# Ledger of designs, part 47: VHH binders against F-box protein At2g26160

Target 1, 331 residues: F-box protein At2g26160, of Arabidopsis thaliana (Mouse-ear cress) (q1pez8)
Amino acid sequence: MEKPEWSELPGDLINLTANRFSSISDVLRVRSICKPWRSAAATPKSFQCNLPSSNKMIETVLSPTTFFRVTGPSSCSYKGWLIRTKQVSESSKINLLSPFFRQLLTPSQQTLDLLKFEVSEIRQSYEIHIFDKYLIQGVIGKEGPSHILSRVVFLDNLIFAVGQDDKIWCCKSGEESSRIWTKIKNQVEDFLDIILHKGQVYALDLTGAIWWISLSPLSLLQFTPSIPMDYDGYDSCNKRLVEYCGDLCIIHQLRLKKAYIRRSQRTVGFKVYKMDEYVAKWVEVRSLGDKALIVARDSCFTVVASEYHGCLNNSIYFVDNVRKSVIRMKL
Short names: E, the ipSAE of ESMFold2; O, the ipSAE of OpenDDE; V2, 0.75 times the mean of E and O plus 0.25 times the DockQ between their complexes.

## First folded at step 21 (VHH; framework vhh_7d4b_2)

Design bb5 (from aa2 with T106V; at its last look DockQ between E and O 0.50; V2 from the best seeds 0.51)
Fold by OpenDDE, look of step 21:
Structure bb5 (fold): chain B 331 residues (1-331), chain A 121 residues (1-121)
Amino acid sequence: as target 1 above (331 residues)
Amino acid sequence: QVQLVESGGGVVQPGRSLRLSCAASGFIFSDYAMGWYRQAPGKQRELVAVINWRGSSTEYADSVKGRFTISRDNSKNTMYLQMNSLKPEDTAVYYCATLESYEGDVEFDYWGQGTQVTVSS
């Protein structure tokens, strides 16, 4: 049977097919086929977006980013590298970035041809770039948002975000000029994080309770109770949502209370909680087993440690004071 | 490796102008807001000017407002500081840096080595 020439597929069919691909890896594959396929498979574009804020002194830009596992073509090892990508180029070449930082892993003018590597997508995310004009005034954050948004969720044509007011906002994804942010009504809690889990959007409030976001009508419903908050002597302000073994879990980052500058705060540990659905109680996850948690700025996710070079099992990787750090979970 | 390299410093008389340049490499330049800092002898480092990703928004310290202009050319991975009407008080080592904000804090991930600006009669 003659190899079907996919390049001869009618344009309408190409468009229909290309639009069904949502993963960056799929987009890369589609774009590698031929020019018509490349044209049909649009790459995510970075765009300037004013996230929900009444503060004109804060500017934000969203850009799509994806976490990948990359293995070399000649690698005898099953282990790969965790990398971050920003955009898919027309040539299927992409700049490789640190998963924790925005540092290039390759020379600034060089791109990696991902077609030469085995690439698997781990997680899609969006980088949030923030330009705080209060910085020049020496009043960092005092008149600004209590929480600078670093996380957003995209669901179909909707964008969910924790606004600068620590509330959940939603807007339709589309033309930048027409984006209207709507605050979800009747919010009594402040929120720290949002995540897409099993096709649904969840939010984490300040107390560690998870809320489910209903799309019709747009509303918040408490999904879980609050986590235990018995951590005397630690700053408990940093909580994140993460998928772990198919379940939605909470990562509580423990920092020493240092007086004035958050940057000077040192992470001393983590508590991970999983909901026991049978008893409807939070249970502490004391061991991650063969897994590791990646706590990046814009995303948290779980990896199999053995699949990555330099990744330790039962560990949490995070950024502390502009440095990549790792903590091994205590058994 | 991330690098920021400042240039254009020198010795000038009061009222004169200088143009500083900051050449960036090792990161996606357009993804970063950028800024200029300066440190005078015996003084703390102070922020002079900041610029957003596209150069469409800028802010200045009060001490340099109306005299200094920050700009950038993303195609050249270069940021500039046009300094007009220089004063002796502007004498300092000038640094370029990236600006990052995270969880309500501003971080400076990368710094240049600095370039000396001396304003003297």
Scores: ipSAE 0.533, ipTM 0.781, lowest interface PAE 0.9, mean pLDDT 82
Fold by ESMFold2, look of step 21:
Structure bb5 (fold): chain B 331 residues (1-331), chain A 121 residues (1-121)
Amino acid sequence: as target 1 above (331 residues)
Amino acid sequence: QVQLVESGGGVVQPGRSLRLSCAASGFIFSDYAMGWYRQAPGKQRELVAVINWRGSSTEYADSVKGRFTISRDNSKNTMYLQMNSLKPEDTAVYYCATLESYEGDVEFDYWGQGTQVTVSS
């Protein structure tokens, strides 16, 4: 197991900003050239959106978040750091967060001086927060799959999400439309994930099939065949969609069922699949080459390993919830 | 670093009141549902009260309904537990924690170190 330091912004970078500005919001107001930061600051106020639920005992809220690559002032280095940002509803202030945990990188009075750094956007995503009143009442029935994944995508003025009923819902973005979700009709399958890929929205069902979401009419169309589920010893079938080398891929996180955990990490491995178009079969991706997979709590995406300090190629970085740490596995 | 720090515990006589506080730092407090837990000697940890991210929805264990009130002040990053009409059975270490449902199970992202409440006759 590996605990990468590149997932934490170095303290020297934090201290560099403390001498110039009171907050990142002040820095963002000064800069007009860096499109990724200006785009994040220019978006509507922090958008929290309740997902539809089958009952009032479970509430779900979505909070937008964005991942960035930050490179320092060194002229010799193409390596940078991975950070996550979030804009809160109470202000246009941008908070800097750990890419793997929902924790602030610095005390709130310290800032990052963006005048000395280059910033490039990697991915826009959403945090998913669940309030489950059954916990206090001790009524634990059959609970549908619930996990920390980016099960929300934004396309134009629409938001698509996997609801707590494991169905695909759509609504208009912004404060006015945040309460009005429309379920896509005739959904016979339950869904695990959703992704924006090449300008179109795709969803992954429990059987391992990928569906395309049509906008006229609003409907789901099966895009790939299914693959068999693996129930053998693992805690539910954890599958996510990722884009890798221009193709849609399925990442299967192999997690032990809680009953089989023996003072070790819950995740024992990963499998990555892509569709072989010539034979119409799923094939395993056995190497990520010069890339790494980032399996954050709220998002799953690839990076070029050489662009980040301390990031190793052909690797998967994920969170071990038992140890509250980031772990590296070689694919 | 994420921190949850409980305070306000102590030794009190039955029928009296205490107010617990949970000060949060290192994360965006207003994004989290929160809860108070307690663990008496020789007992399993139990949820006492929960509150959603804006404070508009709460739930209580039956043993404390009508006596305890959970609240939060997001401007101060603080959650509270007002405990009235205390009984010896309320003696426990009280913890604050974030609440999260994760993959069909309860996952607690962050916990406090706890504060002792003792109700002696």
Scores: ipSAE 0.488, ipTM 0.784, lowest interface PAE 1.8, mean pLDDT 71
ESMFold2 (binder alone), look of step 21: mean pLDDT 88; pTM 0.894

Design bb6 (from aa1 with G104P; at its last look DockQ between E and O 0.47; V2 from the best seeds 0.00; counts 0 for: grease 25.4 > 24.2)
Fold by OpenDDE, look of step 21:
Structure bb6 (fold): chain B 331 residues (1-331), chain A 121 residues (1-121)
Amino acid sequence: as target 1 above (331 residues)
Amino acid sequence: QVQLVESGGGVVQPGRSLRLSCAASGFIFSDYAMGWYRQAPGKQRELVAVINWRGSSTEYADSVKGRFTISRDNSKNTMYLQMNSLKPEDTAVYYCATLESYEPDTEYDYWGQGTQVTVSS
């Protein structure tokens, strides 16, 4: 039987099938087929959106970004490279970006031909760019959130964000011109992070408690208790959500308190907590085993260390100041 | 590697004009808001002008408002600063930079080496 030419598929069917693809990897594959498929498969587009704020002096752009594992065509090794990408190009060529930084891994004019490489999607995220008009007045972040870049989640046609007021907001993603942010009612806590886990949205409050976001009615329900108290002498302000081995975990970054220069704060360690569902208590994860945690600016996720070049097991990769850093978990 | 290269500086008389350029490479230029800084001798670096990603929004320091115009051409990865009615107090090294850093503990903004502008009679 002659292999069906997918290019001959009726347009209606192409559209129907193309719209079912949600992953960037799938979109790339579909777009690599032929012109009709490329046309039918919409690429994620960056859009301008103000994060929840009454302040018109702050503009934001949300752009889709994806973490990939990329293996070279000539690679004799099973190991790949962790790479960040931006918007998918029509030519199936993408810019390669550092997973931790904003710099291109290749010259600005060069793109990666994805047809020549094996790529697998690790995590889809959204990068937030900020244009603060108060900057011209010498004030940075006057009314902006301190952790704005890692506080957005997309769920279907909804966008959830930690607003400038450290509260959870929601809006519909489809209508660019009329996006109305709605604050979830009856929020008593301030929130640090937000994540999509198993099709649900969860938020992390300042105390380390996880909250589940109900969509009907739109509300927050405390899902877990707070994590153990902060260690003396460390800055406790940096907590993140991460999926680890199918479970939602909390990463608590420990930084030395330096009184006068925030930029000089050095990360000295991490505490990772997992909820024991049987006893309903947080348990410290002392070993990540063969896995590593990636703590990027806009996303946290787990990888199998052996699948990546230069990745150590039982380790956490993160950015400290302007440097990529790694900490091995202490037993 | 991320690079920002300023050009167009020089020595001019008061009332004259200069046009500065900033050529960007090593990042997706169109994804980032940009700005011009200047540093005069013995003074702190100050922000002069900022421009959003598409160039649809700009802001200026009061000292240069009405005289300076910031613009960008994303197709050329280049940002510009048109400087009109130059004054001696505009004498400084001018720097272009990305304006994306919001986290106090992380430095992600990039800077050029700067270009000297001297306004003297």
Scores: ipSAE 0.608, ipTM 0.820, lowest interface PAE 0.9, mean pLDDT 83
Fold by ESMFold2, look of step 21:
Structure bb6 (fold): chain B 331 residues (1-331), chain A 121 residues (1-121)
Amino acid sequence: as target 1 above (331 residues)
Amino acid sequence: QVQLVESGGGVVQPGRSLRLSCAASGFIFSDYAMGWYRQAPGKQRELVAVINWRGSSTEYADSVKGRFTISRDNSKNTMYLQMNSLKPEDTAVYYCATLESYEPDTEYDYWGQGTQVTVSS
């Protein structure tokens, strides 16, 4: 292993984070002025949520995080910066983090006029943290779940999550120390992702089919056909759901399997699909138009590129952890 | 910026003890599971001890189980490795790291510079 290089942590989004976010870190020290930040920090979903697991050797926790657009006090500027925040437990304090690498933004010794920055919540999300004891055994052949990402959604008084067994579980909402999770019965598929879209809960299976989650009765119904894909050289587990221009879309991150990795990075491309209702088939989205996709390990969402410093249209921003950098790829 | 700094290494006789420390900065330490790796000369790096976010769950490689104890103090942003009954086979550079990646491919993980432990007979 090599020394961590802090200069490698900023990526193609340095203009979005490194030189400007440090200037806003003092906002949290003057609590009486930053009402939007204090309000966002006091949301009812600010605590960790343990995911159900059928395997005692693997623990997964979802840790709440909120993404904001931060704009300076310039009267003519519409561009802002993307930041990630996390509330300090049972406190009005907020930690400011880089959006992709979850590194703390170093506080700057700058004036309090930075407290007049405008902030706009983009979304409440969850960081995924996995503790896998099988890692200690290395190449002994122990297996974890079929995918490495789990998500949670809240609807009404219920929480829905993809557990470590790749099945969908639910429990009652609220801050309970010992939540009782119930697996939805008769699940024949394994799931990769789950999303709230237009007031309904949808889940994505390994084959690229989307399932609707009915609340009365609690059940899963297939909503779309599978996406036919050739997985010979790529991991099949890097599919995610995203809402794009009012439509529910699948983002497929084309990552090389470990056996084929001989390049400087594993990701060689992305495919975006949406359902074409007239043809009743999945159609590749060839352009994101004026938008960009922000792809972190534990979060995926769209932004309007022109609203952010250094953000390009029709682009996908993702992480390269070998170089500790953010990479831009044009769709 | 993110830093992990190991300390406490040294040269000791077989059967003695050492305590390694890993000081963390630049990230929210209490959000991360952590681990100790070691790499002996001419050998591949191996993971020897892991600990979850709270310090409530741990696991060890068979070669060190019963002799090594991993712990953490989240108020000090520090992880520890108590190494008892040291053997010449424990001679290695020891590294602390985050366990952010689900698999041991290190894509999201941060690493320390390492500290040398030498057990000479």
Scores: ipSAE 0.617, ipTM 0.847, lowest interface PAE 1.1, mean pLDDT 72
ESMFold2 (binder alone), look of step 21: mean pLDDT 84; pTM 0.847

